# Ledger of designs, part 161: VH-VL binders against q8ixk2r445to577

Target 1, 133 residues: q8ixk2r445to577
Amino acid sequence: FFGMLQNKGLTDYCFDYNPPDENQIVGHQVILYLCHGMGQNQFFEYTSQKEIRYNTHQPEGCIAVEAGMDTLIMHLCEETAPENQKFILQEDGSLFHEQSKKCVQAARKESSDSFVPLLRDCTNSDHQKWFFK
Short names: E, the ipSAE of ESMFold2; O, the ipSAE of OpenDDE; V2, 0.75 times the mean of E and O plus 0.25 times the DockQ between their complexes.

## First folded at step 8 (VH-VL)

Design p30 (framework fv_zigakibart; at its last look DockQ between E and O 0.94; V2 from the best seeds 0.82)
Fold by OpenDDE, second read of step 9:
Structure p30 (fold): chain C 133 residues (1-133), chain A 119 residues (1-119), chain B 107 residues (1-107)
Amino acid sequence: as target 1 above (133 residues)
Amino acid sequence: QVQLVQSGAEVKKPGASVKVSCKASGYTFTGYAMHWVRQAPGQGLEWMGYINPYSGGTKYNEKFKGKATMTSDTSASTAYMELSSLRSDDTAVYYCAREKYSDYYFDYWGQGTTVTVSS
Amino acid sequence: DIVMTQSPSTLSASVGDRVTITCRASQDISNYLAWYQQKPGKAPKLLISAASTLQSGVPSRFSGSGSGTEFTLTISSLQPDDFATYFCQQYYSYPYTFGQGTKLEIK
């Protein structure tokens, strides 16, 4: 699967990554932003290694969850996907992080109307449902 | 060279409708939310809502629900805002403003469209 | 709705003066605050984003500071081109709201 990774519950919002430096794409947080269909910042690939890959730049980035964190951070992809980069996009649309055993949820950043994907306990909420478009 | 060019001034009677256009150029139109902001004479700025030109999704200020309708034409790279049931207090300069990508503030503005409602 | 209150509403100053405009939010908006400059008959122009980030092309005499509920726009040395109305805007939560404006006029 590839393309925009859109949230079901938070309508019209997609995974978005816009690093300040295109030559250094790692270390920043993946956010949610209005889907725009331009690709680039909203183009992701779910690979056979269970990675969510940001491959519009070289070197390629893969979404990771750092220890003790609930945010999605861009890391470099590795030949063998590390455990903290493995996600399962399930049939019901849930995006399950294997290492933390949590699900990716569209959530408000603080109390603002900015949004980010965060790891949360898995529920049946549409805010934890994702699909590629 | 991002530019937002709005339609010309409008003079309407109470009860009428008006549709303001905002033509965008210099960037991918569907890639940025377009907001509308009004400014009554001698007053401050008031956010009305936005449209996502890609999806057509909109979000309105509750105050303007039923008053303003935001649409867009991607083929023309143009955003539209229609005001219905015009009243005298709808008299204002209406601006389209592009949202800075993923940052939510407004980096580019149209020149404004004056809408005057008078009997 | 988040209420943005600017002070003062009107400010008279002279060229070369240091001027400060304050914007207060009715609740914590972190750094989701922008400053705009508007001249008569013109659209607002973005000066500062994220409370303190100076936009490209904006003179360095402009600066923004603050977080939470109190913010300031400072012009270190007022120039003739700076006489205008200034607005703060929160983009923390919908509906986005603006301050009522501060008219900076020549003394």
Scores: ipSAE 0.898, ipTM 0.953, lowest interface PAE 0.5, mean pLDDT 96
Fold by ESMFold2-Fast, scan of step 8:
Structure p30 (fold): chain C 133 residues (1-133), chain A 119 residues (1-119), chain B 107 residues (1-107)
Amino acid sequence: as target 1 above (133 residues)
Amino acid sequence: QVQLVQSGAEVKKPGASVKVSCKASGYTFTGYAMHWVRQAPGQGLEWMGYINPYSGGTKYNEKFKGKATMTSDTSASTAYMELSSLRSDDTAVYYCAREKYSDYYFDYWGQGTTVTVSS
Amino acid sequence: DIVMTQSPSTLSASVGDRVTITCRASQDISNYLAWYQQKPGKAPKLLISAASTLQSGVPSRFSGSGSGTEFTLTISSLQPDDFATYFCQQYYSYPYTFGQGTKLEIK
């Protein structure tokens, strides 16, 4: 699967990675932003290694969650995906982070109307359902 | 160079409708949310809502639900805001403003369209 | 709705003065605050975003500070071109709201 990773509950929002420096793609938080259909910051690939890859910049980035954290951040992809970069995209659209046993949920950033994907306890909420468009 | 060029001034009678246009150039129109803000004479700024030109998805200030309709034409790179059932207190300058990508504040503004509602 | 209150509503100053305009939010908005300058008959122009980030092309005499509920816009040495109305805006939560404006006029 590849394309824009859109949320079922937060319907006009897609995974987005907008690093401040085009030549430094790691270390920043993945956000949710209005879907724009142009690829670029919103183009992701789901791989057979359970990675969510960001291929717009070289070197390729892979979404990761560090131990004890709930935010999704961009790391460098590795030849063999480390456990913190593995997400199971299930048939119902849930995105399960294997290492933490939590699901990716569309959530408010600091209670604002800006949005980010965060790890939360798994529910059957549409805010935890994702699909490639 | 980013430019937002709005349609000219309108004078309308109470009960009429008005449609204001905002033509964008110098950037990819579908990549940025377009907001509408009005300013009554001698008053402050009032946020009306936004449209995502890619999806056509909209978010309205509750005060303008059922009153304002936002649309866009991707082929023309133009956003529209239509006000229905005009009243004298809709007299204002109407601005389109582009949202800074993923930062939400307004980085470019149209020059404004004066709408006067007079009987 | 988040209410934005500016003070003062009108400020008289002379060229070369240091002026400060205050903006208060009715609830915590973190740093989701922008400042705009508006001259008569013109559209607002973005000066500062994220409470303190000066926009490209804006003179360095302008600065912003604050977080949470209290914010300030400072002009360190007022120039003739700076006489205008200034608006703060929160973009933390919908509906986005603006302060009532501070008119900076010649003393």
Scores: ipSAE 0.811, ipTM 0.925, lowest interface PAE 0.8, mean pLDDT 93
Fold by ESMFold2, look of step 10:
Structure p30 (fold): chain C 133 residues (1-133), chain A 119 residues (1-119), chain B 107 residues (1-107)
Amino acid sequence: as target 1 above (133 residues)
Amino acid sequence: QVQLVQSGAEVKKPGASVKVSCKASGYTFTGYAMHWVRQAPGQGLEWMGYINPYSGGTKYNEKFKGKATMTSDTSASTAYMELSSLRSDDTAVYYCAREKYSDYYFDYWGQGTTVTVSS
Amino acid sequence: DIVMTQSPSTLSASVGDRVTITCRASQDISNYLAWYQQKPGKAPKLLISAASTLQSGVPSRFSGSGSGTEFTLTISSLQPDDFATYFCQQYYSYPYTFGQGTKLEIK
């Protein structure tokens, strides 16, 4: 799949990556922002290796979760996807992180009206359901 | 350069409606939420809501639900705000303001549109 | 709603003075705080975001500080162009709210 990765429950919001330095894309957090269809910040590819790949930079970025963390951050993609970069987009729309056994959920950042994807215990919440457009 | 140009001043009677426009240039219109802020005479600033020009999705300050309707025309790069059932306390300057991408504060403002409601 | 309270409401000062304007939030808003300048008959202009981040093209004599509930805008050496009204604004949660403004007048 390739396109905007949208949340079902938090409508009008998409995965977004806006690094402060376009030349250093590694190590920053993925956010959720209003879907806009404009540019590279909201276009991702879901690969056969179960990566969520940021395809606007060479070398390409892949979304990862570091051990013990719940935030989604950008790493460099590797020839063989590391375990912390593997996500299963399931038939019901849940986005399962294999290493942690948790699901990606749309959540408030610091209880504000800013949003981020975070790992949480898997539920049937529409805030844990995702689809490509 | 980013520019927001609003429609001209309006004088209306109570009970009428008015539609204020905000024409954007110098950036991709659909990529940025457009907010509306009012300033009553001698008063501070009051946030009214926003529209996402890509989707048409809106969020309103509860105070203005039913009073204000926000729309946009992507082919004209123009946001609109309509005020219905005007009352004298709707007299104000109305600004459009662009949301900074992903950061939510307002980096560019229109020049303002004065709406005067009087008998 | 988050109430933003500015002080002072008016401030008279001379060119070259150091001036300080404060803004208090009714709850913790982290650093989700912007400062705007508004001259008579003009739209507001963004000066500072994230409590302390100076915007491009804004003179370095402007600075912001604070987090949580207390915030300060400082002009280190006042220039003629700085006489205006200044507003703080929280963007932590909807509805977004502004302080009532501080009018900075020439002596």
Scores: ipSAE 0.681, ipTM 0.898, lowest interface PAE 1.6, mean pLDDT 93
ESMFold2 (binder alone), look of step 10: mean pLDDT 93; pTM 0.941
OpenDDE, look of step 10: ipSAE 0.882; ipTM 0.948

Design p31 (framework fv_zigakibart; at its last look DockQ between E and O 0.95; V2 from the best seeds 0.85)
Fold by ESMFold2, look of step 10:
Structure p31 (fold): chain C 133 residues (1-133), chain A 119 residues (1-119), chain B 107 residues (1-107)
Amino acid sequence: as target 1 above (133 residues)
Amino acid sequence: QVQLVQSGAEVKKPGASVKVSCKASGYTFTGYAMHWVRQAPGQGLEWMGYINPYSGGTKYNEKFKGKATMTSDTSASTAYMELSSLRSDDTAVYYCAREKYADYYFDYWGQGTTVTVSS
Amino acid sequence: DIVMTQSPSTLSASVGDRVTITCRASQDISNYLAWYQQKPGKAPKLLISAASTLQSGVPSRFSGSGSGTEFTLTISSLQPDDFATYFCQQYYSYPYTFGQGTKLEIK
């Protein structure tokens, strides 16, 4: 799958990666932002290795969750996907992080009306359901 | 570079409607939310809502739900805001403002459209 | 709604003065605060975002500070071009709200 990774419950919002330095894509948090169709910042690929790749730059970025964290951070992709970069996009739309046993949920950043994807205990909430567009 | 050009001043009677336009240039129109902000005579600024020109999705300040309707025409790179059932207290300058990508504050503003409602 | 209380409502000052304008939020808004300058008959112009980030092309005599509920805009040495009305704006949560403005007048 590839394209905009949209949230079912938080409609009109997509995964977005907007690093402060466009030439340094590693180490920044993935956000949710209004879907816009411009590609690049909102273009992702779900691979056979269960990666979510940000592949509009070289070297390519892969979404990861660092130990003890609940935030999604951009790392460099590796030839064999590390466990912290493996997500299972299930048939029901849930996005399961295998290493942590948690699901990706659309959540408020600092209780604001800015949004981010975060790991949470898996539920059947539409805010934990995702699809490519 | 980035420019927002609004339609000209309007004088209306109570009960009429008005549609203000905001033509964007110098950037990819569908990539940025367009907001509308009101300034009544001698008063401060009041946020009315936004439209996502890509999806047509909108968010309104509750005060303006049913009063304002925000639309866009992507082929013309133009956002619109229509006010219905005008009253004298709708007299104001109406601004369009572009949202800074991913940061939510307003980096570019239109010149404003004065709407005057009087009998 | 988050109420933004701006003070003073008017401020008289001379060229060369240091000027401070304050803005207080009715709840914690982190650093989600912008400052705008507006001259008569003109649209607002963005000066500062994220409470303290100076926008490109804005003179370095402008600075912002604060986090949470209290914020300040400072002009270190007032110039003739700085006489205008200044607004703070929170973008922490909808509806976005503005302070009622501070008109900076020549003394």
Scores: ipSAE 0.741, ipTM 0.911, lowest interface PAE 1.2, mean pLDDT 93
Fold by ESMFold2-Fast, scan of step 8:
Structure p31 (fold): chain C 133 residues (1-133), chain A 119 residues (1-119), chain B 107 residues (1-107)
Amino acid sequence: as target 1 above (133 residues)
Amino acid sequence: QVQLVQSGAEVKKPGASVKVSCKASGYTFTGYAMHWVRQAPGQGLEWMGYINPYSGGTKYNEKFKGKATMTSDTSASTAYMELSSLRSDDTAVYYCAREKYADYYFDYWGQGTTVTVSS
Amino acid sequence: DIVMTQSPSTLSASVGDRVTITCRASQDISNYLAWYQQKPGKAPKLLISAASTLQSGVPSRFSGSGSGTEFTLTISSLQPDDFATYFCQQYYSYPYTFGQGTKLEIK
């Protein structure tokens, strides 16, 4: 799958990676932002290794969650995907992070009206349902 | 260079409608949310809402729901804000403002459109 | 709604003065605060974002500080071009709200 990864509950919001400069694409938090259809910051690839890849800049990034954390961070992709970089996109649209046994949810940053994807206990909420557009 | 150019001043009678335009240039129009901000004479700034030009999705300040309608024309790179059922207290300068990508504050503003409602 | 209150509403100063304008939020807005300058008959111009980040092209005599509920805009050595109205704005939550403005006048 390739494209914008859009949230079913936050209908106008997509996965977005907005690194502060093109020479440092690793280490920053993945956000949610208004879908714009231009590719670039919102263009992701879901791979057969269950990775969510960001290929807009070099080197290629893979979304990961560090042990004990709930934020999605951009890491360097590895030849064999480590467990912290594996997300199972299920038929109902949930994104299940196998290592933590949690689901990716569209959530507020600090209670603000800026949004980020966070790991949360799995529910049937539309805020935990994603699709490629 | 990024520019937002708004339509000219309007004088309207109570009960009329007015549609203000904001033509964007110097960037990809669909990539940035466009906000509308009002300033009544001698008063401060009041946020009205925004439109996502890509999707047409909107968010309104509750105070302006049913009063203001935001639209956009991607082919013309133009955002619109229409006010219905005008009253004298709608007299104000109306600004369009571009949201800084993923940072939410306003990095560029239109020059403003003065709307005067008088009988 | 988050209420933004500026102090003072009007400030008289002379060229070369150090000027301080304060902005208070009715609840914690972290650093989601911008400062704008507005001259008569003109649109507002962004000066500072994220409470303390000076925008490109804005003179270094302008600085911002604060977090949470108390914020300050400082002009270290006032110049003639600085006489204007200054507005703070929170972009933490909808509806976005502005302070009432601080008018900086020639003393």
Scores: ipSAE 0.811, ipTM 0.928, lowest interface PAE 0.9, mean pLDDT 93
Fold by OpenDDE, second read of step 9:
Structure p31 (fold): chain C 133 residues (1-133), chain A 119 residues (1-119), chain B 107 residues (1-107)
Amino acid sequence: as target 1 above (133 residues)
Amino acid sequence: QVQLVQSGAEVKKPGASVKVSCKASGYTFTGYAMHWVRQAPGQGLEWMGYINPYSGGTKYNEKFKGKATMTSDTSASTAYMELSSLRSDDTAVYYCAREKYADYYFDYWGQGTTVTVSS
Amino acid sequence: DIVMTQSPSTLSASVGDRVTITCRASQDISNYLAWYQQKPGKAPKLLISAASTLQSGVPSRFSGSGSGTEFTLTISSLQPDDFATYFCQQYYSYPYTFGQGTKLEIK
């Protein structure tokens, strides 16, 4: 699967990565932003290694969850996907992070109307449902 | 060279409708939310809502629900805002404003469209 | 809705003066605060974002500070081109709201 990764519950919002430096794409947080269909910042790929890959730039980035964190951070992809970069996009649309045993949820950032994907306990909420478009 | 060019001034009678246009250029129109902000004479700025030109999704200020309708034409790179059931207190300059990508403030503005409602 | 209150509403100053405009939010908006400059008959112009980030092309005499509920726009040395109305805007939550404006007039 590839393209925009859109949230079901938070309508019209997609995974978005907009690093401040095109030559340094790792280390920043993945956010949610209005879907725009331009690719680039909103183009992701779900790979056979269970990565969510940001491959519009070189080197390629893969979404990771750092120890003790609930945010999605861009890391470099590795030949063998590390455990903290493995996600399962399930049939019901839930995006399950294998290492943390949590699901990716569309959430408000600090109670604002800015949004980010965060790891949360898995529920049946549409805010934890995702699909490629 | 981002530019937002709005339609000309409008004079309407109470009860009428008006549709203001905002033509965008210098960037990918569908890539940025377009907001509308009004300013009554001698007053401050008031946020009305936005449209996502890509999806057509909108979000309105509750105050303007039923009053303002935001649409867009991607083929023309143009955003529209229609005001219905015009009243004298709808008299204002209406601005389209582009949202800074993923930052939510307004980096570019149209020149404004004056809408005057009078009997 | 978040209420943005600017002070003063009107400010008279002279060229070369140091000018400070204050914006207060009715609740914590972190740094989701922008400053705009508007001249008569013109659209607002973005000066500062994220409370303190100076926009490209804006003179360095402009600066923004603050976080939470108290914000300030400072012009270190007022120039003739700076006489205008200034607005703060929160983009923390919908509906976005603006301060009522501060008209900076020549003394």
Scores: ipSAE 0.898, ipTM 0.953, lowest interface PAE 0.5, mean pLDDT 96
ESMFold2 (binder alone), look of step 10: mean pLDDT 93; pTM 0.943
OpenDDE, look of step 10: ipSAE 0.895; ipTM 0.952

Design p32 (framework fv_zigakibart; at its last fold request DockQ between E and O 0.91; V2 from the best seeds 0.87)
Fold by OpenDDE, fold request of step 11:
Structure p32 (fold): chain C 133 residues (1-133), chain A 119 residues (1-119), chain B 107 residues (1-107)
Amino acid sequence: as target 1 above (133 residues)
Amino acid sequence: QVQLVQSGAEVKKPGASVKVSCKASGYTFTGYAMHWVRQAPGQGLEWMGYINPYSGGTKYNEKFKGKATMTSDTSASTAYMELSSLRSDDTAVYYCAREKYTDYYFDYWGQGTTVTVSS
Amino acid sequence: DIVMTQSPSTLSASVGDRVTITCRASQDISNYLAWYQQKPGKAPKLLISAASTLQSGVPSRFSGSGSGTEFTLTISSLQPDDFATYFCQQYYSYPYTFGQGTKLEIK
């Protein structure tokens, strides 16, 4: 699966990664932003290693969850996907992080109208359902 | 360079409709939300809403629901804002403004379109 | 809606003066605040984003500070080109709202 990773519950919002320096793409947080269909900042791939890859740049970035955090951070992809980079995109659209046993949920950043994907307890909420478009 | 060029001034009678255009250039039109902001004579700025040109999705200020309709034509890289059932208090300068990608504030503005509603 | 209150509404100053404009938010907006400059018959021009980030091409005499509910725009040494109306804007939550403006005029 590849393309825009769009949230079902939060209509018209997609995974977005917009690092300040495109030559140094790791270390920043993945956010949600209005889907635009241009690829690049919103182009992701779900791999057979259960990675969510950001394939626009080389070296490729993979979404990771750092210890003790609930945010999605871009790391470099590795030959063998580390445990903190493994996700299961389930048939129902839920995106499950194996290591934390949490699901990725579209959430408000604080009480603002900006949004980020966060790890939360798994529910049947459409805000935890994702699809590639 | 990024440019937003709006249509010319309009003079309308009460009850009429007006459609303001905002032609974008210098960037990928579908990649940025386009907002509309109005400014009544001698008053401040008022956010009306935005459109996502890619999806056509819109978000309106509740105050302008039913008053303003935002559309876009990707082939023309143009955003439109239609005002219906015009009243005298709709008299204002209307601006289109591009949202800074992922940062939500407005980095580029159209030159504004004056809409005058008078009997 | 979040109400943005600017003070003063009008400010008379002279070239070379240090001037400060204040913007107060009715609730905590973190640093989701922008400052714009508007001259008569022209569109607003972005000066500051994220409360304190000076935009490219904007003179260094402009600065922004604050977070939460209190924000300030400062012009360290007023120049003739700076006489205009200034607006703050919150982009923390919809609907986005602006201050009523501060008209900076020649003393």
Scores: ipSAE 0.909, ipTM 0.957, lowest interface PAE 0.5, mean pLDDT 96
Fold by ESMFold2, fold request of step 11:
Structure p32 (fold): chain C 133 residues (1-133), chain A 119 residues (1-119), chain B 107 residues (1-107)
Amino acid sequence: as target 1 above (133 residues)
Amino acid sequence: QVQLVQSGAEVKKPGASVKVSCKASGYTFTGYAMHWVRQAPGQGLEWMGYINPYSGGTKYNEKFKGKATMTSDTSASTAYMELSSLRSDDTAVYYCAREKYTDYYFDYWGQGTTVTVSS
Amino acid sequence: DIVMTQSPSTLSASVGDRVTITCRASQDISNYLAWYQQKPGKAPKLLISAASTLQSGVPSRFSGSGSGTEFTLTISSLQPDDFATYFCQQYYSYPYTFGQGTKLEIK
């Protein structure tokens, strides 16, 4: 799947990656931002290796979760996907992180009205449901 | 360079409506939320809401729900705000302001449109 | 709603003075705070974002500090161009809200 990765519960919001330095894409947090249809920062690919790839830059970025953390961080993709970069997009729209056994949820950053994807215990909340457009 | 150019001043009677425009140039219009802010004579600034010009999605300050309607025309790179059922206390300068991508603060403002409501 | 309270409401000062304007939020807003300058008949102009980040083209005599609930805008050496009204604005939570303004006047 390719395109904007959108949240069912937090409508009008997409996965977004806007690193402070466009030439250093590793190590920054993935956010949620208003969908804009311009591609690039909101263009992601879900691969057969269960990766969520940021394909508008070379070398390619893959979303990862570091041990003990709940935030989604950009790493470089590898030939064989590391376990911390594997997500299952399930039939019900949930996005399951295999290594942590948690689901990706749209959440408030610092209780504010800015939003980020975070790992949480899996529920049936629409804030844990995702789809590509 | 980024510019936001608003429509001219309006004088209206109570009960009428007015539609203020904000024409954007120098950037990709659909990539940035457009906010509206009002300033009554001699007073401070009050946030009214925003529109996402890509989706048409809006968020309103509860105070202005039913009063303000925000729309946009992507082919004209123009945002609109319509005020309905005008009262004298709707007299104000109305600004459009562009949200900085992913940062939320307002980096560019229109010059303002004065709306005067009087009999 | 988050209430933003500025102090003072009016500040009288001379060219060359160091001036400080404060802004208090009714709850913790982290650093989600902007400062704007507004001259009569003109739109607000962004000076500072994220409580302390100076915007491009803004003179270095302007600075901002603070986090949480207490914020300050400082002009280190006041110039004639700086006489204006200053607003703080939180963008932490909707509705976004502004302080009531501080009018900076010439003595």
Scores: ipSAE 0.791, ipTM 0.920, lowest interface PAE 1.0, mean pLDDT 93
Fold by ESMFold2-Fast, scan of step 8:
Structure p32 (fold): chain C 133 residues (1-133), chain A 119 residues (1-119), chain B 107 residues (1-107)
Amino acid sequence: as target 1 above (133 residues)
Amino acid sequence: QVQLVQSGAEVKKPGASVKVSCKASGYTFTGYAMHWVRQAPGQGLEWMGYINPYSGGTKYNEKFKGKATMTSDTSASTAYMELSSLRSDDTAVYYCAREKYTDYYFDYWGQGTTVTVSS
Amino acid sequence: DIVMTQSPSTLSASVGDRVTITCRASQDISNYLAWYQQKPGKAPKLLISAASTLQSGVPSRFSGSGSGTEFTLTISSLQPDDFATYFCQQYYSYPYTFGQGTKLEIK
């Protein structure tokens, strides 16, 4: 799978990676933003190693969750995907982070009307359902 | 260079409708949310809502639900705001404003369209 | 709705003065605050975003500070081109709201 990774519950929002420094693609949080259909910052690839890759810049970035955290951060991809970079895209559209046993949910950043993907306890909520478009 | 060019001034009678246009150039139209803001004479700015030109999805300020309709034409790179059942207190300058990508504040504004409602 | 209150509503000043305009939010908006300048008959122009980030092309005499509920716009040495109305805006939560404006006029 590849393309825009869109949320079923937060229907007009897609995974987006817009780092403030174009020369440093790692260390920043993945966000959710209005879907725009242009690729670039919203173009992701789901790989056979269960990575979510960001290929817009070189070297390629891979979404990861650091131990004890709930935010999705861009890291450099590795030859063999480490456990913190593996997400299982399930039949029902859930993105399951196996290392933490949690699911990716569309959530508010703080209490604002800006949104981010966060790890949460798995539920059957549409805010935890994702699809490539 | 980014430009937002709005349609010209309108004078309408109470009960009429008005449709203001905002033509975008210098960037990819579908990549940025377009907001509408009005300003009554001598008054402050009031946010009306936004449209995502890619999806056609909209968010309205509750005060304008059922009164304002936002649309866009991607082939013309133009956003529209139609205001129905005009009253004298709808007299205002209407602005379109582009949302800064992922940052939400307004980085470019149209020049404004004056709408006067008088009997 | 988040209410934005500016003070003063009108400020009279002379060229060369240091002027400060205050903006208060009715709830915590973190740093999701922008400042705009508006001259008569013209559209607002973005000066500062994220409470303190000066926009490209805006003179360095303009600065913003604050977070949470209290914010300030400072002009360190007022120039003739600076006489205008200034608005703060929160973009934390819908509906987005603006302060009532501060009119900066010649003393």
Scores: ipSAE 0.832, ipTM 0.928, lowest interface PAE 0.7, mean pLDDT 93
ESMFold2, look of step 9: ipSAE 0.755; ipTM 0.914
ESMFold2 (binder alone), look of step 9: mean pLDDT 93; pTM 0.941
OpenDDE, look of step 9: ipSAE 0.871; ipTM 0.944
ESMFold2, look of step 10: ipSAE 0.766; ipTM 0.914
ESMFold2 (binder alone), look of step 10: mean pLDDT 93; pTM 0.941
OpenDDE, look of step 10: ipSAE 0.876; ipTM 0.945
ESMFold2, fold request of step 11: ipSAE 0.779, 0.743; ipTM 0.915, 0.908
ESMFold2 (binder alone), fold request of step 11: mean pLDDT 93, 93, 93; pTM 0.944, 0.943, 0.936
OpenDDE, fold request of step 11: ipSAE 0.895, 0.021; ipTM 0.952, 0.708

